# Designs tried in a protein design chat: miniprotein binders against a2bj90. Part 178

Target 1, 235 residues: a2bj90
Amino acid sequence: MSRSARRKTSALNTVLRVVEVFASIQGEGPFTGTYSVFVRLAGCNLRCPFCDTRYAWSLEAGKPLGVEELVEEIARYEPSLVVITGGEPLLQRHPLNSLVEGLESLGLRVQLETNGILPAPARDEQLWRVYHVVSPKDVPVRVPGAKLHPSWVDYARATGRAWFKFLVANEQHVREVAEYVAKLGIPRSRVYIMPLTPEKLDMKELLELHSRIASLAVKWRLNFSPRLHLLVQLP
Key: E = the ipSAE of ESMFold2; O = the ipSAE of OpenDDE; V2 = 0.75 times the mean of E and O plus 0.25 times the DockQ between their complexes.

## First folded at step 21 (miniprotein)

Design TB6 (at its last look DockQ between E and O 0.95; V2 from the best seeds 0.87)
Fold by OpenDDE base, look of step 21:
Structure TB6 (fold): chain B 235 residues (1-235), chain A 84 residues (1-84)
Amino acid sequence: as target 1 above (235 residues)
Amino acid sequence: SEEIRKEAEESIREAQELLKEVIERAKKTGDEDLQWLAKLAEIYLRAAARAFQKGDYDKAEFYLDLALQIIEEAKEMLEELKRK
């Protein structure tokens, strides 16, 4: 391989398409309340009708950033957690493994947000070592083209570093989630239900919806994920 | 198309009428869970209408279908409350 081909392959593994980098509180899932740097990656393999980050769907919406530069930018925030999100972060799997390696070398904890359509990390990937919150879109919301890859169930069982977060509106959705996770053999302790919130919801209505879904979580013996950032008006 | 837009507009109007009937019936029962379902349907139907106004038909359809499911759940609950 020519020096030019090695530089091109090295450059492809060291550049991410990034929409935004910001510090906030993790509002969702097992790390709720954690001071976090969010890295929103560009590109998604879904078109969820309820998506609040539609601006991240195109790869072209992201700027190319070097992994080293991005690690330095993240480190300046002194985060308790690095949250890698976006459209679908695993569309950029190769440079994402390099990013994780850089962040872990600094002793930073990393959490990935994924829709679970793409395969879970393999044992030889740097992504194997991090935490994952998988957000299936097949149940109960039935987004076209959404299907949980079965390797995520195996990854969760093997590592204990995966959780599954489901959007729900009512008790019927919670029932469907309970049946789905039972069928897949996902432990209830790894399952979160989260309110399906439309954009620009009134704060009173938002609080009432959180209360109702939290009560259903207790009734169905599932974990509850708030949308804490919406409740406290953070990004 | 203009036809798809009209059909979606009619479907939202029909859902608004169904919801109005459920809200009126829910107020008469005084049942808090039924009143919540009526409010929940209203939340999603408003989201559908806002999406429609923006020309986001996929989002409009998604929230309309969700609102209709909750309206049906509220109707079932109304019939159960009448049998008690």
Scores: ipSAE 0.850, ipTM 0.936, lowest interface PAE 0.5, mean pLDDT 93
Fold by ESMFold2, look of step 21:
Structure TB6 (fold): chain B 235 residues (1-235), chain A 84 residues (1-84)
Amino acid sequence: as target 1 above (235 residues)
Amino acid sequence: SEEIRKEAEESIREAQELLKEVIERAKKTGDEDLQWLAKLAEIYLRAAARAFQKGDYDKAEFYLDLALQIIEEAKEMLEELKRK
């Protein structure tokens, strides 16, 4: 690349728009219970009606942070897992790859959360080597414009580093998920169903909903994801 | 607009009245799965009402539609139990 082109690429690769960085427990999916640092990136390509992080929808909600500074901040927490979330983190793909490179150089384990609309990582991306939890929003919750990119299924097969997580309310939803993943060729071992939990549930309701969805997971031979952070009242 | 808001508010009230009837009928059957469906509809209808009060009409519509679907499932189960 020319000196001018290299400088343009470097600027894009060195800054992320970040809403918040905080320590907590990963409450969902295959890494449930892990001491984690969450990095919430700004910007989203969806407007899900049930979204509980609407403050991250706008790219302008994020503060610009240099990737090296961010790596140092994350490392000070001594996390067992770094969870990159948002909004939709892949809207900031280039500097995100730089962040992943920095975190991996320190031996830190990284998981990305994505709605799967943008393509899966290519083999030459740093993101290729990290874990991914993909949450499609076209089934069963039917968010407009939320079509899963087919490359995520190919990526999951090639690497074994992607899982698919679905919000469900009842058995009808679980049946829709089962049909959807079968059509796409996603093996059951990669599929999680998770309770669709509105705000302000009391503990009895929250536990009963968890119990009912967990029973459906067993019945349909799918993995169950709690929303553990709600049960233990962590962010 | 104001008319859309008034129509949404009435839809929520109508769903609340339907749900009260379904809850009462479900209790009389003693069927635990039917009583759960009624409770599940209540959970989402409360979420719709709360979202409406906050002016979050997309969230309100989403949860209202979900609650109505579950109410219809419960009504079908009630009719099935009556036929048998």
Scores: ipSAE 0.837, ipTM 0.923, lowest interface PAE 0.7, mean pLDDT 92
ESMFold2 (binder alone), look of step 21: mean pLDDT 83; pTM 0.787

Design TB7 (at its last look DockQ between E and O 0.95; V2 from the best seeds 0.86)
Fold by ESMFold2, look of step 21:
Structure TB7 (fold): chain B 235 residues (1-235), chain A 84 residues (1-84)
Amino acid sequence: as target 1 above (235 residues)
Amino acid sequence: SEEIRKRAEEAIREAQELLKEVIERAKKTGDEDLQWLARLAEIYLRAAQRAFQKGDYDKAEFYLDLALQIIEEAKEMLEELKRK
């Protein structure tokens, strides 16, 4: 490709549609408690009824930002972790790989949050080298169209850089998760169950729900994920 | 659409009445796990009602179905305890 064509292609790959960038703690999954910068990308391939970030569903909700500018903004926070979330970040896969390249060149640790419908990273992608928390929506919450792509299990096995996180309300849901992950060959050490928390719960309800799901995690020998940011009232 | 709204409103009201019975029966047992199931159903039923009031019928249906499943679980456990 000519020098001009490469520049045009690079510009397309270096722009992300971004809804928000903010500092907080990672409240969920294996990196719970880590000082993080969150990058919420626009666009989603699901319309989950329980979604609490519906404002990120449309690509038009995001503003175009250059990857170089975004890397510089993120670096100024001096994060211990960069969490790329959304909507569904893999809808912007090509420029997302450019962002990951920039962040890793600065030694920043990156974690992606995905619903797992689109395939896991290929070996030649920058995304291959980052951490992933995959939140399937086909079990137990049964969102239409939410089929986990089988490559995520292969990716987790090959790299050790993926975990699977499931929203649950009760023991029946936990049993369904246990059966699902066993069928797919996902080891329990890679599985988190997390309380399904509707909005407007008071603190006593939040704590009791967390306690009950944590007890089920112990009973079923699965990892427990809090929603810590809700308990400590951070975004 | 108005017919769908009326049916959803009635379904939530019926679930609320059923839940009142479950809460009372669970309290009489003194069983903390059963009382928790009743409180859990109440949490999701309130979420369904709030979503319904905002016109978010997908969210309302999701939480209503979940609440009803938990109510049925609690009723089954209550009947099991009665037979002991």
Scores: ipSAE 0.842, ipTM 0.926, lowest interface PAE 0.7, mean pLDDT 92
Fold by OpenDDE base, look of step 21:
Formats: structure tokens, C-alpha cells, sequence
Structure TB7 (fold): chain B 235 residues (1-235), chain A 84 residues (1-84)
């Protein structure tokens, strides 16, 4: 292979399609309340009807950014956590491993948000070392083409660095989640239920919905994820 | 198509009528959990209506189906409360 072909392949593994980078509070899952830099990657393998980040569905919606430049940008915020999200971050798996390596070399903690359709990290990937919040879209919301890859259950057992976050509207959805995780052998301590919030809820309705779903979490012995950023009006 | 739009509009109207009946019945029972289900159905039905108005029929259908499921849950609860 010519030096030119190696430079082109190396350049492709060092560039991410990024929609936005911003600092906020992690509003969801096990890291709720953590001061975080969010890296929203472009491209998604789903078209969830309830998605609030539809602008990230196309790879073309992202700008090409070098991994080194992105690490420097993130580091300037002095984050307690780096949250990699987007459409589906694992669509950019190769440059994403390089990003994780760069961030970890600076001692930064990394959390990935994924829909769990693509395989979990392998032991030789840098992604193996980070935290993962897997958001299945097959249960209870039944998004077409959503199916949890079984390797995420194995990854969760092997590492203890994965949690599963489910969108729920009512007690029936919570029941379906409880049955699903029991069937897969996912420990309840790794399961979060989160309110399915439509856009443009008023604060009264948003708070009441949070209260009702939190009560169901206690009743069903599951963890509750708020949408804290919506409650405190942060990005 | 115009036909898809018309069918979606009719389905939303039907759901609005069903929800109205549930709200009226829920007010008579005074049951707080039933009143919550009625408000929850209203939240999702309004989301369906907003999506429909924007021409987002996939989102409209998703939230309409969810609203209808909650309306059915509220009806079941109403029948349980009548038997007590």
C-alpha cells in the first residue's frame, strides 16, 4: 500500500462528523447531575418518531472534526464527564475509539449514549473501558428496526460499566420493561425507566409526569431517570 | 397523500371524543389516578395534533396510538371503579 493510501486511511480514522459540542449537566441516567461536555455525533440507524434530535439523523448534518482538535476543545471545558451522544455514536466506531483514547489519556471520564442496535465494544477497543448507557427502542416503544444486540448484556455482566434506560409512559410500559429485562437476565439495579416526554410540555405537566413515573419506579423496584435538563431548563 | 392526511385527522377527532368522555366520567368519580390517566392521554393527544399540523405523520401516529392505549386503560379503570 502506497504512503498516500495509508495517509488517507489514517485520516478517515481520525475524523468525526460532529453536530454540536456544548457544556451542561447530564440530565439522564446514572450520571444525572454531573457537569458534562456533550459531543453530539451525526448519523443514526433509527428514525424514532419521538426523537428530539432529528437534526442529527444525517451524517451530512455533522461537520468533519479531527479527533485531536476535538479532544482539545473538550478539555477546555474542564468537564467531570464527557458524554458522547448523537444519532448513533457507534456508526462512527473507528474514529470514536481514537477520541476515547485521547480523552482517557487526559484522565477524562467518558460515557457513551447508544441505542444498543450495534454490537457492544470488544475487549481490544478503547470503548471497552468507558461507561455505556444503552437505550433500547424495541421495548416498550417498539421503534421499527430496533433490536437490542445481545452482546450488550454480556458486556454489562463482564464489566459492570453498562446501564439500560427505557422510555415509559405508564404502568403497562413499566411492566413490559420488567418482563423484558428479567427474560434477558439484566439485573434490575442496571435498569432505568425514564418518562416519555413529548416536546413543549408545560412545567406542571412535566413535573407530574416525572412524579408518576418515579412512583412506578419505586413500585417496580427499578431505577428512575429524570430528564433533569428539561426540569432545570438547561441544554 | 391527501387521503393519509384525512384519515389521520379523522382518527385524531375520534380520539378527542373518546378522551372527552373519559374526562367527564373521571370528574364524576373523583379518582385521582383516573384523572391522571385522562391528563396523560391529553398530553399525548396534543403531541399527536402538533405533529399532524406540522405534517409529521409518523410522530402523529405514534402519539395517537399512545393516547388511545391510555384512554383504554382509563376505561378499564372506570369499569373497575363501578364494580366496587
Amino acid sequence: as target 1 above (235 residues)
Amino acid sequence: SEEIRKRAEEAIREAQELLKEVIERAKKTGDEDLQWLARLAEIYLRAAQRAFQKGDYDKAEFYLDLALQIIEEAKEMLEELKRK
Scores: ipSAE 0.855, ipTM 0.939, lowest interface PAE 0.5, mean pLDDT 94
ESMFold2 (binder alone), look of step 21: mean pLDDT 84; pTM 0.800
ESMFold2, look of step 22: ipSAE 0.798; ipTM 0.911
ESMFold2 (binder alone), look of step 22: mean pLDDT 84; pTM 0.801
OpenDDE base, look of step 22: ipSAE 0.853; ipTM 0.939

Design TB8 (at its last look DockQ between E and O 0.95; V2 from the best seeds 0.86)
Fold by ESMFold2, look of step 21:
Structure TB8 (fold): chain B 235 residues (1-235), chain A 84 residues (1-84)
Amino acid sequence: as target 1 above (235 residues)
Amino acid sequence: SEEIRKRAEEAIREAQELLKEVIERAKKTGDPDLQWLAKLAEIYLRAAARAFQKGDYDKAEFYLDLALQIIEEAKEMLEELKRK
């Protein structure tokens, strides 16, 4: 087999455990509002009590999909952004790097969502070149076993391709985030605070919470992330 | 165990009673920030109660603790307003 044929065959044989693939709007973080395809990978190394996607916790929740097959499916949506999420996508790091390679070959922009426990990408990984939104779970919401790997701060400084997003309920939480990011040397321009929204809020409650957290973002000179998909009722 | 479940259920009910008092007192003040704190506590306590009824005790504990912290913040504001 030719060199090109062996690479195509290898990518076809690499498998990801995928819970769902769907088109929607990126509702959170720096790419809010972008027409996106979401790829939710199975498996998580945390059991966050507030998790909205508990159905992705177990690897068994995912169906095996070949990477090349998945790239073709994603491409048919003609997305402006491909969002890799989960669970924790970095639990499937090897085939994930293969997926990123395939998506990049088509000129597709990729964003990873991670809890930041596993290390940031190395320079020789395909993941090095994509965007990352890192959501630490040890501040202000304290999930047992969560700890941001320090390599994410180094990665963000070296590449400018990582942002840090924190769920907050009130000003005390925002103060804790501000102290945390200052201690780690994370510049404010890379930090987002986002409302902690439980299920079944009505629109008035959603808007009031968004307004209050947005005002705190301005007060503390941090970026604000909505949960836009909740406001516009998209998945 | 059943004893732990019963104590958690009692804690949620106690928090619900305390919140009723805080909501009533907050309305009487007319203070929009205090009324927001009361509403915020109600939002998370409602989430705790819903999670408890579904048997999701980790979520219930998380939101209960958060609601109680906000209730305490609201009580401190009420005491400050009373001193004035």
Scores: ipSAE 0.814, ipTM 0.909, lowest interface PAE 0.7, mean pLDDT 91
Fold by OpenDDE base, look of step 21:
Structure TB8 (fold): chain B 235 residues (1-235), chain A 84 residues (1-84)
Amino acid sequence: as target 1 above (235 residues)
Amino acid sequence: SEEIRKRAEEAIREAQELLKEVIERAKKTGDPDLQWLAKLAEIYLRAAARAFQKGDYDKAEFYLDLALQIIEEAKEMLEELKRK
């Protein structure tokens, strides 16, 4: 292989399509309340009707950014957690492994947000070492083309570094989640239910919806994920 | 198509009428859980209507179906409350 071909293959593994980088509080899942830098990657393999980040669906919506430059940008925020999100981060799996390696070398904790359609990390990937919040879109919201890859259940069991976060509206959705996770052998301690919030809810309605879903979480012995960033009006 | 738009508009109107009946019945019972279901259906139906107005028919359909499901749950609860 010519020096030019090696440079092109090395460049493909070192560049991410990034929509935005910002500091905020992690509002969702097991790391709720953590001061975090969010890296929103471009491109998604779903078209969820309720998606609040539709601007990230196209790979072309992201700017090419070098992994080294991105690590330096993230490090300047002194984050307690780096949250890799986007459309679907695992569409950029190769440069994402390089990003994780860079961040871990600085002692930074990393959490991935994924829809769980693509395979879980293998043991030889840098992604194996990080935390994962998997957000299945098959249950209860039934997004077309959504199916949880079974390797995420195995990854969760092997590592203890995965949680499953489900969008719910009512008790029927919570029931469907409980049945689904029982069938898959996912421990309830790894399951979060989160309110399905439409855009532009008023604060009263948002709080009442959180209260109702939290009560259902207790009733069904599941963990509750707020949308804390919406409640405190942060990004 | 204009036909898809018309059908979606009609479906939203029908759901609004169903919701109005549920809200009126919920007020008469005074049941807070039933009142919540009626409010929840209203929240999602408003989301459907906003999506429709923006020409986002996939989002409109998703929230309409969810609103209709909650309206049906509210009707079932109304029939249970009448039997008590």
Scores: ipSAE 0.848, ipTM 0.935, lowest interface PAE 0.5, mean pLDDT 93
ESMFold2 (binder alone), look of step 21: mean pLDDT 83; pTM 0.790

Design TB9 (at its last look DockQ between E and O 0.90; V2 from the best seeds 0.85)
Fold by OpenDDE base, look of step 22:
Structure TB9 (fold): chain B 235 residues (1-235), chain A 83 residues (1-83)
Amino acid sequence: as target 1 above (235 residues)
Amino acid sequence: SEEIRKRAEEAIREAQELLKEVIERAKKTGDEDLQWLAKLAEIYLRAAARAFQKGDYDKAEFYLDLALQIIEEAKEMLKELEE
């Protein structure tokens, strides 16, 4: 490969398509309540009917940003956590590894949100070192083309840096989650159930739904993930 | 197509009628868990109707199917409470 081809491939590994960067509180999963900078990446390999971030589905919805520029932008917020989310962040895997390297060099903690369809990080990737919240879309709600890649279970066992977050509506969904994680050998301590909230739910109905799903989490001995940002009216 | 729109509108109306019947029966039993299932079905059926009005048929179908599943669960619970 010519020096020109290597420079073009290196430049492609240093640019991310970014929809938005903002500071808020992590509202979901094991880091709930953490002051966080959110980096929403563009592009998704799914079309979930219940998705609240449909504007991130196209790669073209993102602005191209350099990794160095993005690290500097994130660092200005002095975050307790950097949350990388989007459509599916792992569609931009190569520049995402460069972003993680830059953030870790500053001593920043990183958490990835992923749908778990793409393979888990390998040991030689910078992504191996970060925290992952995997949100399967094959159980209990079935999105066409969604299947949890088995390497996420192996990654969770090897590192202890992965959690699995499932959307649920009722006790039948919680039962299906419990059976699914038992079959895969995922420890309950790594499983979160979260309310399936439609858009424009009123605060009373939102709170009641949280209460019902939290009670089911206790009954089934699973962790509960709120939608805290919806409850406290943050981004 | 206008035909797909009409069928989806009819399916939402039928689900609304089924839910109305479940709500009226649930009130007679006084069972709080049954009343919650009826309310949960109402939440998702409203989401289906809103999606339909916006022309988001994938979202409308998704929430309609979920509402119908909860309505059937509520009917099974009603049967157990009325025996």
Scores: ipSAE 0.851, ipTM 0.938, lowest interface PAE 0.5, mean pLDDT 94
Fold by ESMFold2, look of step 21:
Structure TB9 (fold): chain B 235 residues (1-235), chain A 83 residues (1-83)
Amino acid sequence: as target 1 above (235 residues)
Amino acid sequence: SEEIRKRAEEAIREAQELLKEVIERAKKTGDEDLQWLAKLAEIYLRAAARAFQKGDYDKAEFYLDLALQIIEEAKEMLKELEE
């Protein structure tokens, strides 16, 4: 087939392994409170002990969906934001770029959630134009193999479309984060600290932990991320 | 392995005993930040114990280590406050 016919048929055959698609609010990071559609992609390159989405670790957990079908499903929700998460979405980088192209053609705003191990988008990728919340797992939680790729800092500086979000339990963790981001040259305005919340916390404990971490964010001049969906009991 | 499981179970029990002492000493100081630190250690130690009972030993180890680090932080504050 001709080059143009190959491009059309390739787009029709582009498939993502998708665990779930659902509407909710973005509960974390810079877009907290936004009416969102979440697309959880299968597969992860980490096995974090605190992970609350372990059901997305295996690529086998995902249902194969065509990109065009997925774009249509997402569009029906009329989202203010499309949040692509997972596992680690960049494990499916090529079809993910196709999904982003489809969503952007409809004027939909896209945010990616990533652990930052794989490189930041190149300028010729559709992913270059979307927002990214990067959650390094090297500090303070020290997950083995979780090394932030340095291109994310360069990408954030060049585009202003990336932020860095860290799980913290206490002030010692916040100090470690502050040292880490200073060393890497990440501006405080792009850094969020978020409470490390184990399962089965009662509401009083959840609120106390939020309050304490928020106070630390102010003290250390960092942004605070809630886990708002837990506070308002949404998925 | 069975050895690792038994070590983890013993470590959780030892941490629970140590935490009881830390909680009582923290109450005697009246310091709200220290009492929060003791409560925070309790939160993560409960998470470790729960994970252990479910056979999730990686999660149990993670939260146990975190709880122990917080207990050590609380002990340092106790030294400073108690003089």
Scores: ipSAE 0.855, ipTM 0.930, lowest interface PAE 0.6, mean pLDDT 92
ESMFold2 (binder alone), look of step 21: mean pLDDT 85; pTM 0.822
OpenDDE base, look of step 21: ipSAE 0.850; ipTM 0.938
ESMFold2, look of step 22: ipSAE 0.819; ipTM 0.918
ESMFold2 (binder alone), look of step 22: mean pLDDT 85; pTM 0.818

Design TX1 (at its last fold request DockQ between E and O 0.95; V2 from the best seeds 0.88)
Fold by ESMFold2, look of step 21:
Structure TX1 (fold): chain B 235 residues (1-235), chain A 83 residues (1-83)
Amino acid sequence: as target 1 above (235 residues)
Amino acid sequence: SPEEEDEAQWLLKLARIYQRAAMRAARRGDYDKAIFYLDLAVELLEEALELFSNPEIRKQIEQELQTTKERIEAFKKKLEEQK
């Protein structure tokens, strides 16, 4: 089969279901403050009650978009970082690897956001080379069925390209996170705690929540993640 | 102590933030979200109760806990009806 024909015979490698593409600031985790293009993929393997992006849960919420077309759209923004998020992006793993290949061929830096239920990238995947922020939902928030796949810890150790981010409301939650990461062997330097922020919080309450959780991060010697985009009113 | 009292007051404030979020979610029919935030509020109220000595304040928290738990059960029924 010709090279052109072989490339066009795999729909799984060429099409993603995309909810939205937009420019903003990465507001969370180790790349906080970076000018970013967000690509929100459709579909999720969880139904977290606190989810603020429920519109991305259904695969049908996404419009089919060719990987090459998507790469061109992203490139037009001239981003410093491309953030792949969703739902759960790893539900579309095969075409996602194609997207990563295209973005990396243009020298674009990529970060994936995942709930960590599906396995970490293998060495022969394009996703192996990108950054990952893994947000387990089994502790402390205890979403049923949200068990972190153990390969993420091995991946983080092998590559140094993964961090673990946890939603917390109080010190008891932070204690649970500390115990969890210690049992899994995740170094404190790779762990972020982030305020569990409901929607429609006024600015005073939002700042106080940030302050209280940041103080706990210092007390427990963990990294603090803001929700900077909420503080500066960006999407 | 003043520091312990500040933490106790914050826990109450945070519990009430989550209770308001739960009621907003319930008005939209999002009973799973409402239950989640009320469960958090229960945890916070129980922590705060351990820190307050004043019997009048403790009685208020205990009443708030009971009301919150009743709401959780009511919303669980509504969530089942949505199935």
Scores: ipSAE 0.864, ipTM 0.941, lowest interface PAE 0.7, mean pLDDT 92
Fold by OpenDDE base, look of step 21:
Structure TX1 (fold): chain B 235 residues (1-235), chain A 83 residues (1-83)
Amino acid sequence: as target 1 above (235 residues)
Amino acid sequence: SPEEEDEAQWLLKLARIYQRAAMRAARRGDYDKAIFYLDLAVELLEEALELFSNPEIRKQIEQELQTTKERIEAFKKKLEEQK
């Protein structure tokens, strides 16, 4: 390989397309309430109709950022958690592994948000060590092209570092989730249901929807994920 | 039962929340989002209709269902015109 080819391959493994970096509270899933830095990566393999971050769907919506520079930027916030999100972070798997390595070397905890379409981390990836919240889009909301990769079930069983978060509107959706996770052999303790909230919902209506879905979570013996950032008016 | 009536009223309210979201999306040209929320509204209205016994309320829900379905078809056409 020529020196030019090695420089191009090294550059591809060290640069991420990043939409935004910001500090907030993790509003969703098992880390709800955690002071977090969010890294929103560009590009998505889905086009969910209900997506609140459509501006992140194109890779071109992200700016190229070096992994080392990004690690330094994140570290300045002194986060309790680094949340890697975006469109679909695993579209940038190679530089993402390098990012995780850098963050873990500083003792920072990392959580990935993924739609679960791409394969789970392998044992030799730095991503194997981090926490994952997988958000399937095939049940109950049935987004075209969404299908959970089976390796996520195996990863969850092997590591205990994965949870599955589902959007729901009513009891029928909760039933479909319960049946789906039972069929896949996902333990109920790893399942979160979250209210399907439209943009710019009235706060009273938002609270009522949270209450109704939380009651269903108790009834169906599932974990409840709030949209805490919406309730407390944070990013 | 009073519990079924409370649930039916909630389902109607939630359907109307999604309908408002759909209409906001449609005004922005986001017809895919509009259709998605109207499909959810249809499911909730159909479920509410099964729980209501009052003939006047049932008639109102049936009319709201029909209007919602017509809007879905109109927005599907608009979505195809954008491709």
Scores: ipSAE 0.869, ipTM 0.948, lowest interface PAE 0.5, mean pLDDT 94
ESMFold2 (binder alone), look of step 21: mean pLDDT 88; pTM 0.871
ESMFold2, look of step 22: ipSAE 0.857; ipTM 0.937
ESMFold2 (binder alone), look of step 22: mean pLDDT 88; pTM 0.868
OpenDDE base, look of step 22: ipSAE 0.869; ipTM 0.949
ESMFold2, look of step 23: ipSAE 0.853; ipTM 0.936
ESMFold2 (binder alone), look of step 23: mean pLDDT 88; pTM 0.871
OpenDDE base, look of step 23: ipSAE 0.869; ipTM 0.949
ESMFold2, fold request of step 24: ipSAE 0.853, 0.853, 0.848; ipTM 0.938, 0.938, 0.937
ESMFold2 (binder alone), fold request of step 24: mean pLDDT 88, 88, 88; pTM 0.870, 0.868, 0.871
OpenDDE base, fold request of step 24: ipSAE 0.856, 0.856, 0.858; ipTM 0.944, 0.945, 0.945

